# Designs tried in a protein design chat: VH-VL binders against q9umr5. Part 292

Target 1, 268 residues: q9umr5
Amino acid sequence: SYKPVIVVHGLFDSSYSFRHLLEYINETHPGTVVTVLDLFDGRESLRPLWEQVQGFREAVVPIMAKAPQGVHLICYSQGGLVCRALLSVMDDHNVDSFISLSSPQMGQYGDTDYLKWLFPTSMRSNLYRICYSPWGQEFSICNYWHDPHHDDLYLNASSFLALINGERDHPNATVWRKNFLRVGHLVLIGGPDDGVITPWQSSFFGFYDANETVLEMEEQLVYLRDSFGLKTLLARGAIVRCPMAGISHTAWHSNRTLYETCIEPWLS
Key: E = the ipSAE of ESMFold2; O = the ipSAE of OpenDDE; V2 = 0.75 times the mean of E and O plus 0.25 times the DockQ between their complexes.

## First folded at step 12 (VH-VL)

Design gj95 (framework fv_mavrilimumab; at its last look DockQ between E and O 0.91; V2 from the best seeds 0.87)
Fold by ESMFold2, look of step 13:
Structure gj95 (fold): chain C 268 residues (1-268), chain A 123 residues (1-123), chain B 111 residues (1-111)
Amino acid sequence: as target 1 above (268 residues)
Amino acid sequence: QVQLVQSGAEVKKPGASVKVSCKVSGYTLTELSIHWVRQAPGKGLEWMGGFDPEDGEPVYAQRFQGRVTMTEDTSTDTAYMELSSLRSEDTAVYYCATVSYDWETGRYSFDYWGQGTMVTVSS
Amino acid sequence: QSVLTQPPSVSGAPGQRVTISCTGSSSNIGAGFSVSWYQQLPGTAPKLLIYGNSNRPSGVPDRFSGSKSGTSASLAITGLQAEDEADYYCQSYDISLSGWVFGGGTKLTVL
């Protein structure tokens, strides 16, 4: 029988948006219990990510308890950051596959329509003034804003991403790394035609250097220092990279070929 | 302010087709998704299909696949539902309704409804 | 047959509280799809009462409230009034049917 699947949505998502993904799972792996967590929808998805992590943690505990053989996570966009934090803070999680579906794992440095709505006169070059303030950190988007030209401000002001990446010293670093490393597989999905995640390689733990040249995962300091376990996972053969071109940000969970190639094999 | 006005009642024989119209006013079809729901006399509501609010393509309930066609004319803001191979069990009131996304809550709902069109199938 | 199960009828006296249940499964409410509720007076189109489990559209009195737990949802009506006598339908999305589903309906009688 198949392990239960838990889906964690992104910014301004609806469970309805995941209907095709759930239908693909039902068709190919009948009997799989799949749950899209119905929390922090709409405007509530802008709440600080640590609040979302706490709420999603409370929702997954009973699901995991009823599935002692393990569960899988499919975590889309902003939801992939929530899930990575969950894996770090839960010393009792039983996640086999963590499937990160076009998530800004190393952060975001790109203008979006949602950012323009929230901050109409700002551009990516100036948004650090808002995001790296105490007020800005009350918005989820700013919790993973990563301005490569103001790295000192990012490292000191980020209340979420710099912590879960182990880019600041903190007393939980060893425990969070240990917890994260209990995952069976980390499946990274994304692609160059996403149009929202900037750089799109953030979905694979790549990111800009100060010259806006993309450094891949293996060139990142957090990988080289193994700050939260990426190097260990890769050496263990537990990281799966599944890039796919031709998929826009809102289409990742509604593409059958993407599902069959990158997702289905990991839903044991 | 949004109003959905449907075409008048129809009487049809078994094996015929019916085409019900739904004219939208107060907004445009390019910004709304029209779905169709029917209700047999004394029975509950049954979703038939509509235009997907996320991609704008028609989607049909499995029960009606192959018998129903739903179209929209954005120049007149009119949606159509055509049901073919009619049988007596298709006697029902046919409603059009808008399905819209509430950005604040992240939810979909059937928020505006037409007055209904009675379709009677008898010999 | 209805995928969402509602009692066929409920009743209450004026001023009392009544609840209407909506029982689904792991392929609809249990999968995380939200529940909407509709009121239908005889000879009229359905009217949206509750969407997204618990949200009231403008113009719906606050004596109507909704909740969801597990695979089930509930509509509560407090301060029952004569004009509340109607049919009530729950609604969600179902993965197995790949479509929207309505409950079978509940006739509310005000005694």
Scores: ipSAE 0.803, ipTM 0.906, lowest interface PAE 1.0, mean pLDDT 92
Fold by OpenDDE, look of step 13:
Structure gj95 (fold): chain C 268 residues (1-268), chain A 123 residues (1-123), chain B 111 residues (1-111)
Amino acid sequence: as target 1 above (268 residues)
Amino acid sequence: QVQLVQSGAEVKKPGASVKVSCKVSGYTLTELSIHWVRQAPGKGLEWMGGFDPEDGEPVYAQRFQGRVTMTEDTSTDTAYMELSSLRSEDTAVYYCATVSYDWETGRYSFDYWGQGTMVTVSS
Amino acid sequence: QSVLTQPPSVSGAPGQRVTISCTGSSSNIGAGFSVSWYQQLPGTAPKLLIYGNSNRPSGVPDRFSGSKSGTSASLAITGLQAEDEADYYCQSYDISLSGWVFGGGTKLTVL
């Protein structure tokens, strides 16, 4: 039998948003128990990510308990960060494939329409003033805002991304790394035509340097220091990178070709 | 507030086609996702299809694929449902309804309904 | 024959509490899709009563409540009133049918 599949959504999503993905799974892997976790939908997706991690943890624990052979996680957009954190804090998770679907794994630093409606008076270059404040960190999007021009503020004020990345020292860093390394495979999916994730390479743990030059995963300090296990995962062949062009951000979970190429192979 | 006003009752012969209209007011048709639900006399509600609230594409229930066509005229803010090859079993009240997303809860629902159009198929 | 199963009828006296069950499967409610409830008074179009499992639209009294657990949902009506006599339908999305689905409906009689 197929391992259960757990889907974690992104910002302002609903379970309905993943209908096509679930239909693909049902069609190609009949009998699979697939569940979209119906938590923190809509406006509630703006809640602090650690709060979301706790909520989702409560939801996945029973599912994992009923699946001793393991489960697969498909985590979309913001959900990918939630899932990574989830796997970091859980010392007893049994996740086989962690599929990160167009997630800003290395953070977000984009001036997109998506941000404009939330912060109509804020530009990308000035959002750090809001996001790196105590009240700003109460919003999920600020939890992974990564301003390359204000690295000091990021490292000191980021209450989520900097911690799960091990970029800021904390007492749980070693344990979180150990827990995260329990994953069988880390499948990274994203592409240049996403239009929201900025830079799009963030889905592959690439990101801007101080000059806004995009560096690859292997050039990142978190990789070089193996702060949360990326280098170790890569070394043991556990990281899969699946870039795809021609897919907008809201279409990653509703593209059949993408599913067959980047998702389905890891649901066995 | 959205209002949906449907066309009048229809009487058709088996094998004929019927086209029901649904005029939208309060909002423009482009801002709404119109769906169609029918109800046979003394029976329950049956979803027929509609325009997907996320991607705007028409989607039809499998049962009606090939027989139903849903269209929209944005110039008149009117949605249409055409059902062909009518059978006696198609006798029902047909409703148009809006499927809307509530951003606070992240949920979809059929939040506004037309008054219904009775379609009778009889030889 | 409906994908979502409801009891065909329920009854209660004024002031009583009644519940209407909606039983789905892993392909709809169990897959994580939300449940809505609709009230249909005799000779009228359905009206949204509950959406998103437990949310009430404006104008719906708090004596109506919805819940969801596992593959099932439930509508509860407290303080039953004569005007509550109607048909009630649950609704969700089903991945096996690739579409929205309604329950078979429940006729509520107020005794």
Scores: ipSAE 0.929, ipTM 0.957, lowest interface PAE 0.4, mean pLDDT 96
Fold by ESMFold2-Fast, scan of step 12:
Structure gj95 (fold): chain C 268 residues (1-268), chain A 123 residues (1-123), chain B 111 residues (1-111)
Amino acid sequence: as target 1 above (268 residues)
Amino acid sequence: QVQLVQSGAEVKKPGASVKVSCKVSGYTLTELSIHWVRQAPGKGLEWMGGFDPEDGEPVYAQRFQGRVTMTEDTSTDTAYMELSSLRSEDTAVYYCATVSYDWETGRYSFDYWGQGTMVTVSS
Amino acid sequence: QSVLTQPPSVSGAPGQRVTISCTGSSSNIGAGFSVSWYQQLPGTAPKLLIYGNSNRPSGVPDRFSGSKSGTSASLAITGLQAEDEADYYCQSYDISLSGWVFGGGTKLTVL
């Protein structure tokens, strides 16, 4: 029988937004138990990511416990960062496929409708003043704000992303790396037409340098130092990259071709 | 505030078609998703279909697929539900309702309802 | 056939508490879809009472509350009043049917 699938949503999402994804899974893998975690929906998606990780952890524990053969995670947008942290903080996770669906794995540096709505007078060049304050770090979007022109502030102030990426030292880094490495497959999905995740290559662990030139995963210090296991996973053959053009940010969970190409093969 | 006003009662013969209208007042149809729910006398609520609030396309319950057509006229702020090949078991009150997303809670609900249109199918 | 199961009737005296259950499955409530509740007074259209498991629209008194656990949801009504006598329907989304589903309804009688 198929392993259960746990879906973790993104910023301002609802479980209803994943109906197409669940219907695709039901069609191709009938009998799969799929659960969209309806925690931190709407305005609550702005809560600090460590708070969300705690809540999602409590929800996934019983699902993992009754699935001794393992589970799959499908984690959309901001939810992909929650899942990154879950895989690191859980000593006993049994995740086979972690499917990261257009998530800003190296952070976000771009003006989006979400940011304009939340901070209407701020531009991406000035958002670091808000995000890298203690007050700003109480908002999820600021937990993964990564201004390439103020990388020193990002490294010192990020309470979430810099820590889980091993970009700043943490006492738990060794155990977080050990836990993350238990994942069976890391499936990275994203594309140039997303329109929200900036740079889109952040979904594949690429990111801007100080000149806003994108450096890919293999050129990142976190990869080269193997800070949380990316180099080890790649050497193991456990990283899958599935870029697709023509898909906007809100369509990753509702595109049949994307599902068949990038998601379906990893749902054993 | 939003108000939904439906067309009046209809009496139809088996095999006929009926087209019920739902006029939106106090708001524009382009900002709303209208769904249709029916209720046979003394029975429960049954969802028939509506315009998906995220996709913007009509979706129909499997039971009504092929017999129901839902359309919207944005110039008159009116939604329509047409049911064909009527049978006596289609005798029911037909309601239109708005389906809205609450960004604060991240939840969808059928928040405003029309007064209902009684459709009687008899020979 | 209702995909969401409700008791056909419940009763209580004025001032008492009643609970109406809504039992689903892994294809709806268990899949993570939220539950809404509707009140229908005799001869009237349904009225939204609870949405998103536990949220009340403006104008709904706090003696109405909703909760969800696993594959089931519950509507609790405290301080029963005669005007609460109505039919109550739960609602969720079902992936196997690719659509919205309602429970069979519960008639509340205030004795």
Scores: ipSAE 0.843, ipTM 0.914, lowest interface PAE 0.8, mean pLDDT 92
ESMFold2 (binder alone), look of step 13: mean pLDDT 89; pTM 0.920
ESMFold2, look of step 14: ipSAE 0.796; ipTM 0.899
ESMFold2 (binder alone), look of step 14: mean pLDDT 89; pTM 0.925
OpenDDE, look of step 14: ipSAE 0.927; ipTM 0.957

Design gj96 (framework fv_mavrilimumab; at its last look DockQ between E and O 0.93; V2 from the best seeds 0.88)
Fold by OpenDDE, look of step 13:
Parts: C-alpha cells; sequence; structure tokens
Structure gj96 (fold): chain C 268 residues (1-268), chain A 123 residues (1-123), chain B 111 residues (1-111)
C-alpha cells in the first residue's frame, strides 16, 4: 500500500486549493490516504509560524502514529517552511519524502501582490523596519523575510527563518539538525515564472547576496557550514531539485505535468 | 449583498433543451462564481457544475458532462445553464448559487441562492 | 445514494436539542475539505446555515452549531423552535468525483 500523504498549505489557502493535487494522487495512486491539514486557513495563515508549527505538529502526530512505515509531506509555499521547522523539532517523525512545493526556503525579499495587499504603503526596501520589529515578527510573512541589505537585523530579529537555518546560534541547533536529517528525501520544486517567491531560487535554497546577486545553494553559508544538514543531505543523494518553467505560483499544486514529473515519483 | 434572480418555469418535451438564466445584482458577474444545483421533487440537492472560484474555469459534474453547458454574459451580468437531451428524470427545480471564499476562515460556501426555476420534462 | 450520508429524518419537541449527522469518507470530509450546512424551509431555496465546519453567517442564531471530526460532521440545534422545521443538507467537496457534493438531506420535524 502507498504511504499516507500529508499536505500543508500556504498563505491564505484552503483545503479546496489542493483539490487538483488530491485528484491527481487519487488517480495515479489509488488507495492513498491523503489529508490536507485544515488548520490556519485564510487570515489565520498570518499567525506566527512557530504557532503554526505547533498546531500542525498536533495534527500530524496521530497520522504518523498510524503509519509506521512512514508518510510523505507535500508542503506548499509558506507551508514548506512550516514543514521544515516541523521536521526540525520532531525527534520521532517518520517522513520519507518531504516535498517542498515552491517554498521560500531561504526567505522572501520581493514586492509581490500579497505584500502590497498587506502593506500597501510599504516597499521591499523598507519592509525591514516592520518585519524586524517585535510586533512584525508576529506575522508569518515577516518570519521569513530575508533582507540582504540588513543582514544584521535579520540575524538578530528573525525569530523563525534564522533559527531553523541555524544562522543564529541557539541551544537546539544540533538537535534540530539531527531531526531534520531523518528525512528520506528532500524534493525541492520551483521555477523562474513563479512570480511570487523572490528570488525564485529561494525554493532551492538560493538567495541574494549583499549586491542582490543570486547565489546557489552550494554557495550559501548554511550549506557550507551544514548548519541544518543541507550539505549532509546532498552528500547522501537525498536532495532532489525539480525546476520547472511556465508555472505561476498559484498553479504549482494544480499542474498535471508538474505533478507527474516532480511529485508523483516520490509518493511510492 | 448579492441577489440572484432566475428565469421563469419551463415545460419541455423529452429530447429538447432548456436554458435557464440567472441575473446577478449587488456585484458584477465577474466578481462572482456561479454554480448550479438542482432538486427533483421531494428529493435532495444535486450539484451540476459551475465556474471554479479559484481559476474561473467551468467545471461540470461527471453525471452531466456532455449535456450541460454553463455560460456567462458579463455585459448583462447574467449566467446561463443549458441542459440538452432532456429526460423525465431532469424534472426539477434548478438553482443558481454563488460560491464564495471567506478570507477570514479560508472556507468556501454556497452563500447566495436564486429563487429557483422549475423545469418540467413531460411527453 | 448520496456521497454524504444523512439520516432521512429527525424529530424533537420544542426546546429540545437535536443533532443531524453527516457521514463522509476519506475522499471528502476525511481529506480535509470543510463542511457547510444548508437549511431549506418548505417551498423555498436553500439558505446557508453553517460554513467551514462551524462558522455561522450573519443572522444565524447561535443555537445552531456545526462540528467536524474524522470523516463525519454534525449539525446541532439547541432550543428547538417550530420555525426550525425544514430540510437540512450538508455539503463538501469530493476528490473522487472532482466536484461539490451534498448529503441526502434530513427532514427535521418539530413535534
Amino acid sequence: as target 1 above (268 residues)
Amino acid sequence: QVQLVQSGAEVKKPGASVKVSCKVSGYTLTELSIHWVRQAPGKGLEWMGGFDPEDGEPVYAQRFQGRVTMTEDTSTDTAYMELSSLRSEDTAVYYCATVSYDWETGRYSFDYWGQGTMVTVSS
Amino acid sequence: QSVLTQPPSVSGAPGQRVTISCTGSSSNIGAGFSVSWYQQLPGTAPKLLIYGNSNRPSGVPDRFSGSKSGTSASLAITGLQAEDEADYYCQSYDVSLSGWVFGGGTKLTVL
């Protein structure tokens, strides 16, 4: 039988948003138990990511307990960060494939429509004033805001991304790394036509340097230092990169070709 | 507030087609996702299809695929449902309804309904 | 033969509490899709009563409540009133059918 699949949504999503993905899985892998975690939907997706991690943890624990052979995680957009954190804090997870679907794994730094909606008077270059404040960190988006021009503020004020990346020292860094390394495969999915994740390479742990030049995963300090296990995972052949062009951000979970090419192979 | 006003009752012969209209007000049709639900006399509600609230594409229930066509006229803010090859079993009250997303809860629902259109198929 | 199963009828006396069950499967409620409830008074169009498992639209009394657990949902009506006599339908999305689905409906009689 197929391993259960757990789906974690992104910002302002609903379970309905993943109907096509579930339909694809149902068609290609009949009998698979697929569950979209119906938590922190809509406006509630703006809650601090650590709060979300705790909520989702409570939801996945029973599912994992019923699946001793393991489960697969499909985590979309913001959900990909939630899942990475989840796998870092859980010392007993049994995740085989962690599929990160267009997630800003190295953070976000871009003027996108969803940011303009939430912060109409804020620009990309000035959002650090809000996001790196104590009250700003109460919003999920700010938890993974990564301003390359204010690295000091990021490292000191980021209460989520900087921690799960091991970029800021903390007492749990070693344990979180160990826990995360329990994953069988890390499947990274994203593409240049996403239009939301900025830069799009963030989905592959690439990101801007101080000059806004995009560096690849292997050039990142988190990789070079293996701060949360990326280098180790790559060395063991556990990282899969699946870039795809022509897909907008809201279509990653509703594209059949993408599913067959980048998702389906890892659900067996 | 959204209001949906449907066309009047229809009487059709088997094999004929019926086209029911649904005029929207309060909001423009482009801002809404119209769906159709029918109810046979003394029976339950049955979803027929509609426009997907996320991507705007028409989607039909499998049972009606090939027989039903849903269209929209944005100039008149009117949605249409045409059902062909009518059978006696198609006798029902047909409702148009809006499917809306509540951003606070992240949930979809059929939040506004038309008054219904009785379609009788009889030889 | 609805995808979502409801009891065909329930009854209660004024002031009593009644519950209407909605039993789905792993392809709908169990898959994580939310449940809505609709009230249909005799000779009228359905009206949204509960959405998102447990949320009440404006104008719906708090004596109506919804819940969801596993593959099932439930509508509870407390302080039953004569005006509550109607048909009630649950609704969700089903991936196996690639569409929205309704329960078979429950006729509530106030004794």
Scores: ipSAE 0.925, ipTM 0.955, lowest interface PAE 0.4, mean pLDDT 96
Fold by ESMFold2, look of step 13:
Structure gj96 (fold): chain C 268 residues (1-268), chain A 123 residues (1-123), chain B 111 residues (1-111)
Amino acid sequence: as target 1 above (268 residues)
Amino acid sequence: QVQLVQSGAEVKKPGASVKVSCKVSGYTLTELSIHWVRQAPGKGLEWMGGFDPEDGEPVYAQRFQGRVTMTEDTSTDTAYMELSSLRSEDTAVYYCATVSYDWETGRYSFDYWGQGTMVTVSS
Amino acid sequence: QSVLTQPPSVSGAPGQRVTISCTGSSSNIGAGFSVSWYQQLPGTAPKLLIYGNSNRPSGVPDRFSGSKSGTSASLAITGLQAEDEADYYCQSYDVSLSGWVFGGGTKLTVL
């Protein structure tokens, strides 16, 4: 029998968008209970990420309770940040595999169609004026906006990403690290042809320095300080990196080769 | 205003084919995903297939694989459903409908429907 | 044999409340796929009544409401009117069939 799988969507997603992923799981692991959480859909996906974390937590508790041997999370795009926060705030989660499917884990510094729709007169170089304001932090996109040229504003204004990364001191940091480290495996998926996640290495905890040079996970201060457990997980052999070229942002959950290579092995 | 106008009723013999048209106005076929749903007399609705709203490729219900072809002509904004090897059980009203995404709710629905085309299969 | 199961008929008196159930499975409603509802008056095409479990298109009165729980969904009609006499169909997506599925339909009779 297979552990239940919980799917957490990204911005402006539909459960329909995950139909192929669910079909692959049904074909290769028949009898697996798979649930795409039907919350914060459409415009509601723009609500502050802490509100989303609260709502998703309430939804996963009964699923986890029915599966004492554990569950798997597959978390897509923005949903991967929701899931990482879930693992930090839940002191008794039973997640075996946390599968992060092209998620901006170290943040986003790139123009997207969603940002153009929301803030049509802005571009990445000036979006910090909006995102690093109290009003801007009411939008989920701004909760993980990470402008490498305004790091002081990011560190002070971010209500979400700087906290879950342990980049700003806060009273829950040690408890969140302890909770996160209870995960069995962290599976990182992404690739250079994504076209939305910027830099695409954010899906692997890489990010820009002030010169827009990408520093990989092991060069990040949050890794070196082990602020939320990345160094500990890597030393434990619990981090799996599965990059794949040729996949656009909206195609990660509809590519069979990607599923078979990067996802299926972790769905025990 | 989106309007879907279908071709007229058809009477066919078993083993023949039928091709039903669905003319779209108010939008273009490049903007819309057309699906086909049939209803036998006194029976319920049955999804047959259509163009996937996310990737634009045709998908067919498993029951109709190998017998149905769905096409579109963007120069006339007309969608077509062709059903071959007709049986008496294929007697039904055939509807075209749009499948649309609502970004505010994040949901898909069959929101606009044609008037229906009666296809009668009898020997 | 419908993948989504509806009662074949439901009755109510004018002004009363009626509910129509739609029972699915872990491969459709239970997997997180939303439910839509359609009203079909005799001799006409179906008309969208509810989508995304509980959303009403413009022009649909608020006495129609929808909900989803677990593997099932419900349509509720309050303040029943003679004009509500119609067939009602639920609809979702099913991963085992790789396609859209409709319920078998429910005939609502206004007594």
Scores: ipSAE 0.813, ipTM 0.907, lowest interface PAE 0.9, mean pLDDT 92
Fold by ESMFold2-Fast, scan of step 12:
Structure gj96 (fold): chain C 268 residues (1-268), chain A 123 residues (1-123), chain B 111 residues (1-111)
Amino acid sequence: as target 1 above (268 residues)
Amino acid sequence: QVQLVQSGAEVKKPGASVKVSCKVSGYTLTELSIHWVRQAPGKGLEWMGGFDPEDGEPVYAQRFQGRVTMTEDTSTDTAYMELSSLRSEDTAVYYCATVSYDWETGRYSFDYWGQGTMVTVSS
Amino acid sequence: QSVLTQPPSVSGAPGQRVTISCTGSSSNIGAGFSVSWYQQLPGTAPKLLIYGNSNRPSGVPDRFSGSKSGTSASLAITGLQAEDEADYYCQSYDVSLSGWVFGGGTKLTVL
């Protein structure tokens, strides 16, 4: 009688990449219905995150409706941001555990091979010129680009992350907070050897200040203001932090020790 | 384009082993994942195993565990499939195929196939 | 025994439409793994016809199309031609078996 599990993938990912995760779940929780949503795969993972949220929402509604006792979400990398928005925009979600696998919850500020491929002549210090334009905001990776040296531009131009984090006002902010707070557990997973998510503490709601010093979640304005419910969830005992060293970005969904330590305990 | 050329037909006695080769050209073996699929006369396709395109290690179908070994020689761009303890039920055409990732769609496919190698197991 | 179920045969006349079903389960198509289709002409190796549910490789005519819904997938062939007479196989990944799986195959006869 285990709750169904819904898996949301990341940038340039495929459902095949989650085969090991599904095998682990089948071994420890036999009979669990696990669905990897094969929407926005490949190049389509670059589509604006609000477009992806709408498509994933349409896919999760019938799964949630068939499971009145609740569902679990496992959301990898960029997919963790999709799940953040799903939990906020859905008035009727019944998510018990939201398991975030190395997702840039406070944003990304780092040179990666993906950025070099998309914007080959740009350094991270100059990407704000592209990402914070209307054209740049049509790419998912720019929707969570968070340049700590141009925070004014991030707050004004980010069409996704600044809004779901409550860093800029939105008419729906109050209802988004109420919806997000219905989650049973927020399980945050990440680590220093990820190699892609920069800073890696973004997976735990930490991020750079203007001097590129990492400030942890409890020092963030979004936490202190309780903008979307992090402080309330922590006080309720609903936030789980599970950092693990030695795991690269593409291995979070295929490491047995990580699964047994950080994921398995939250699948009921 | 990628071309896969397999070794010639084999006739084996029950209990023997057979080693089929698959020569890759038009691309390097190190950038490809080779899988093996067999087809008994008049029957359907059956996946045997191959090198996982993400893990880089061989994976075998459960019913062939302990009887099949798949190896690769990168110096000659040749993949091998060795099947031991042959039975008459192993009479089949054996195919090698490349498994590749299409970044545009986020999908894996068996996109190029060898011509097949007929292996006959009889007394 | 195949884990993906296909009808053993389908038939149609030139110019008609046929569909070939591929029925899976929660451990393969239902778990979110994509479906590929292969065409095997008599005496030849299989050829990739459709991958990732609905994508056509270069050189495959648009009269071949694929779709997926729930635990099942289907291949549609419109404007049937004599050269379409072949065996058709669906394929997906299965987590219970930790491997790739094929359907039993469908023989298409163009009458």
Scores: ipSAE 0.842, ipTM 0.914, lowest interface PAE 0.8, mean pLDDT 93
ESMFold2 (binder alone), look of step 13: mean pLDDT 89; pTM 0.920
ESMFold2, look of step 14: ipSAE 0.808; ipTM 0.904
ESMFold2 (binder alone), look of step 14: mean pLDDT 89; pTM 0.920
OpenDDE, look of step 14: ipSAE 0.923; ipTM 0.954

Design gj97 (framework fv_mavrilimumab)
Fold by ESMFold2-Fast, scan of step 12:
Structure gj97 (fold): chain C 268 residues (1-268), chain A 123 residues (1-123), chain B 111 residues (1-111)
Amino acid sequence: as target 1 above (268 residues)
Amino acid sequence: QVQLVQSGAEVKKPGASVKVSCKVSGYTLTELSIHWVRQAPGKGLEWMGGFDPEDGEPVYAQRFQGRVTMTEDTSTDTAYMELSSLRSEDTAVYYCATVSYDWETGRYSFDYWGQGTMVTVSS
Amino acid sequence: QSVLTQPPSVSGAPGQRVTISCTGSSSNIGAGFSVSWYQQLPGTAPKLLIYGNSNRPSGVPDRFSGSKSGTSASLAITGLQAEDEADYYCQSYDRSLSGWVFGGGTKLTVL
């Protein structure tokens, strides 16, 4: 029997937005129990990511408990960061495949319609003034804002991403790394035509340096120091990279070719 | 305030086709997703299809695929549902309804409904 | 049969509480798709009563409430009134059918 699949949505999403993904799974893996977590939907997706992690944790515990053979996570956009934190804070998770759909794993540094809606007069160069304030850190989108020109402010003010990535010290870092390393497979999906996630390589743990030159995962200090286990997972053969061109941000969960190539093989 | 006004009752013979209209007022059709739901006399509600609010293309329930066509005329703010190869079992009240996304809750609902159009199929 | 199962009828006296169940499966409510409820008075079009499991549209009194657990949902009506006599339908989305689905409807009789 196939392992249950848990889907964690992104910013302003609805469970209806994942209907195509669930239909693909039903076609290729009939009988799979798939649950889209309908927590922090709509405006509540703007709540601080640590608050969302706590709520999603409570929802996934009974699902994991009923599936001793393991579960799979499919986590879209902002949801991929929620899943990163879940895998670190849960000392008893049984996740086999963690499938990250175009999630800004190293952060976001780009103007998008979401940012213009929330902060109409802000440009990406000035958003650090808002996001790295205590008030700004009460918004999910600011929890993963990563301005490469103000890395010192990011490291000191980020209440979420800098901690989860091990870029700033935390008392629980050793336990979080141990917990994260229990994952069977880390499947990273993203692409150059996403149009929202900036740089798109953030979905693969690449990111801008101070000159806005993208450095890939293996050049990042978090990888080199193995801060939360990326180097160990890669050496184990547990990291899968599945880039695909031609897919916009809202289409990752509704493209059949993407599903067949990048997702389907990991849903045992 | 959205208001949906449907065309009048129709009587058709088996094998004919029927085209029901749904006129939108109080909003523009281009910013709404219109879906169609039918109800046979004394029976429950049955979704037939509609324009997907996210994809922007018509989607039909499996049991009506090949017989139903849903179209929109934005110049007159009117949506249409055409059902072909009519059988006596197609006798029903046909409703149009708007499908809306509430950004506050992240939820879809069929929030406004037309008055219904009775289609009778008899020999 | 309809994909979502409702009892065909329920009855109560004025002032009492009634609940109407809506039982789905892992392909719809169990998959995380939300539940809406519609009230249909005799001879009229359905009216949205509850959406997104538990949210009330403007104008719907708070004596109507919705809830969802696992593969099922429930509509509760407190302080039952004669004008509540109607048919009630639940609705969700079904991934196996790739479409919206309604329950079979429940006729509420107020004695």
Scores: ipSAE 0.773, ipTM 0.889, lowest interface PAE 1.3, mean pLDDT 92

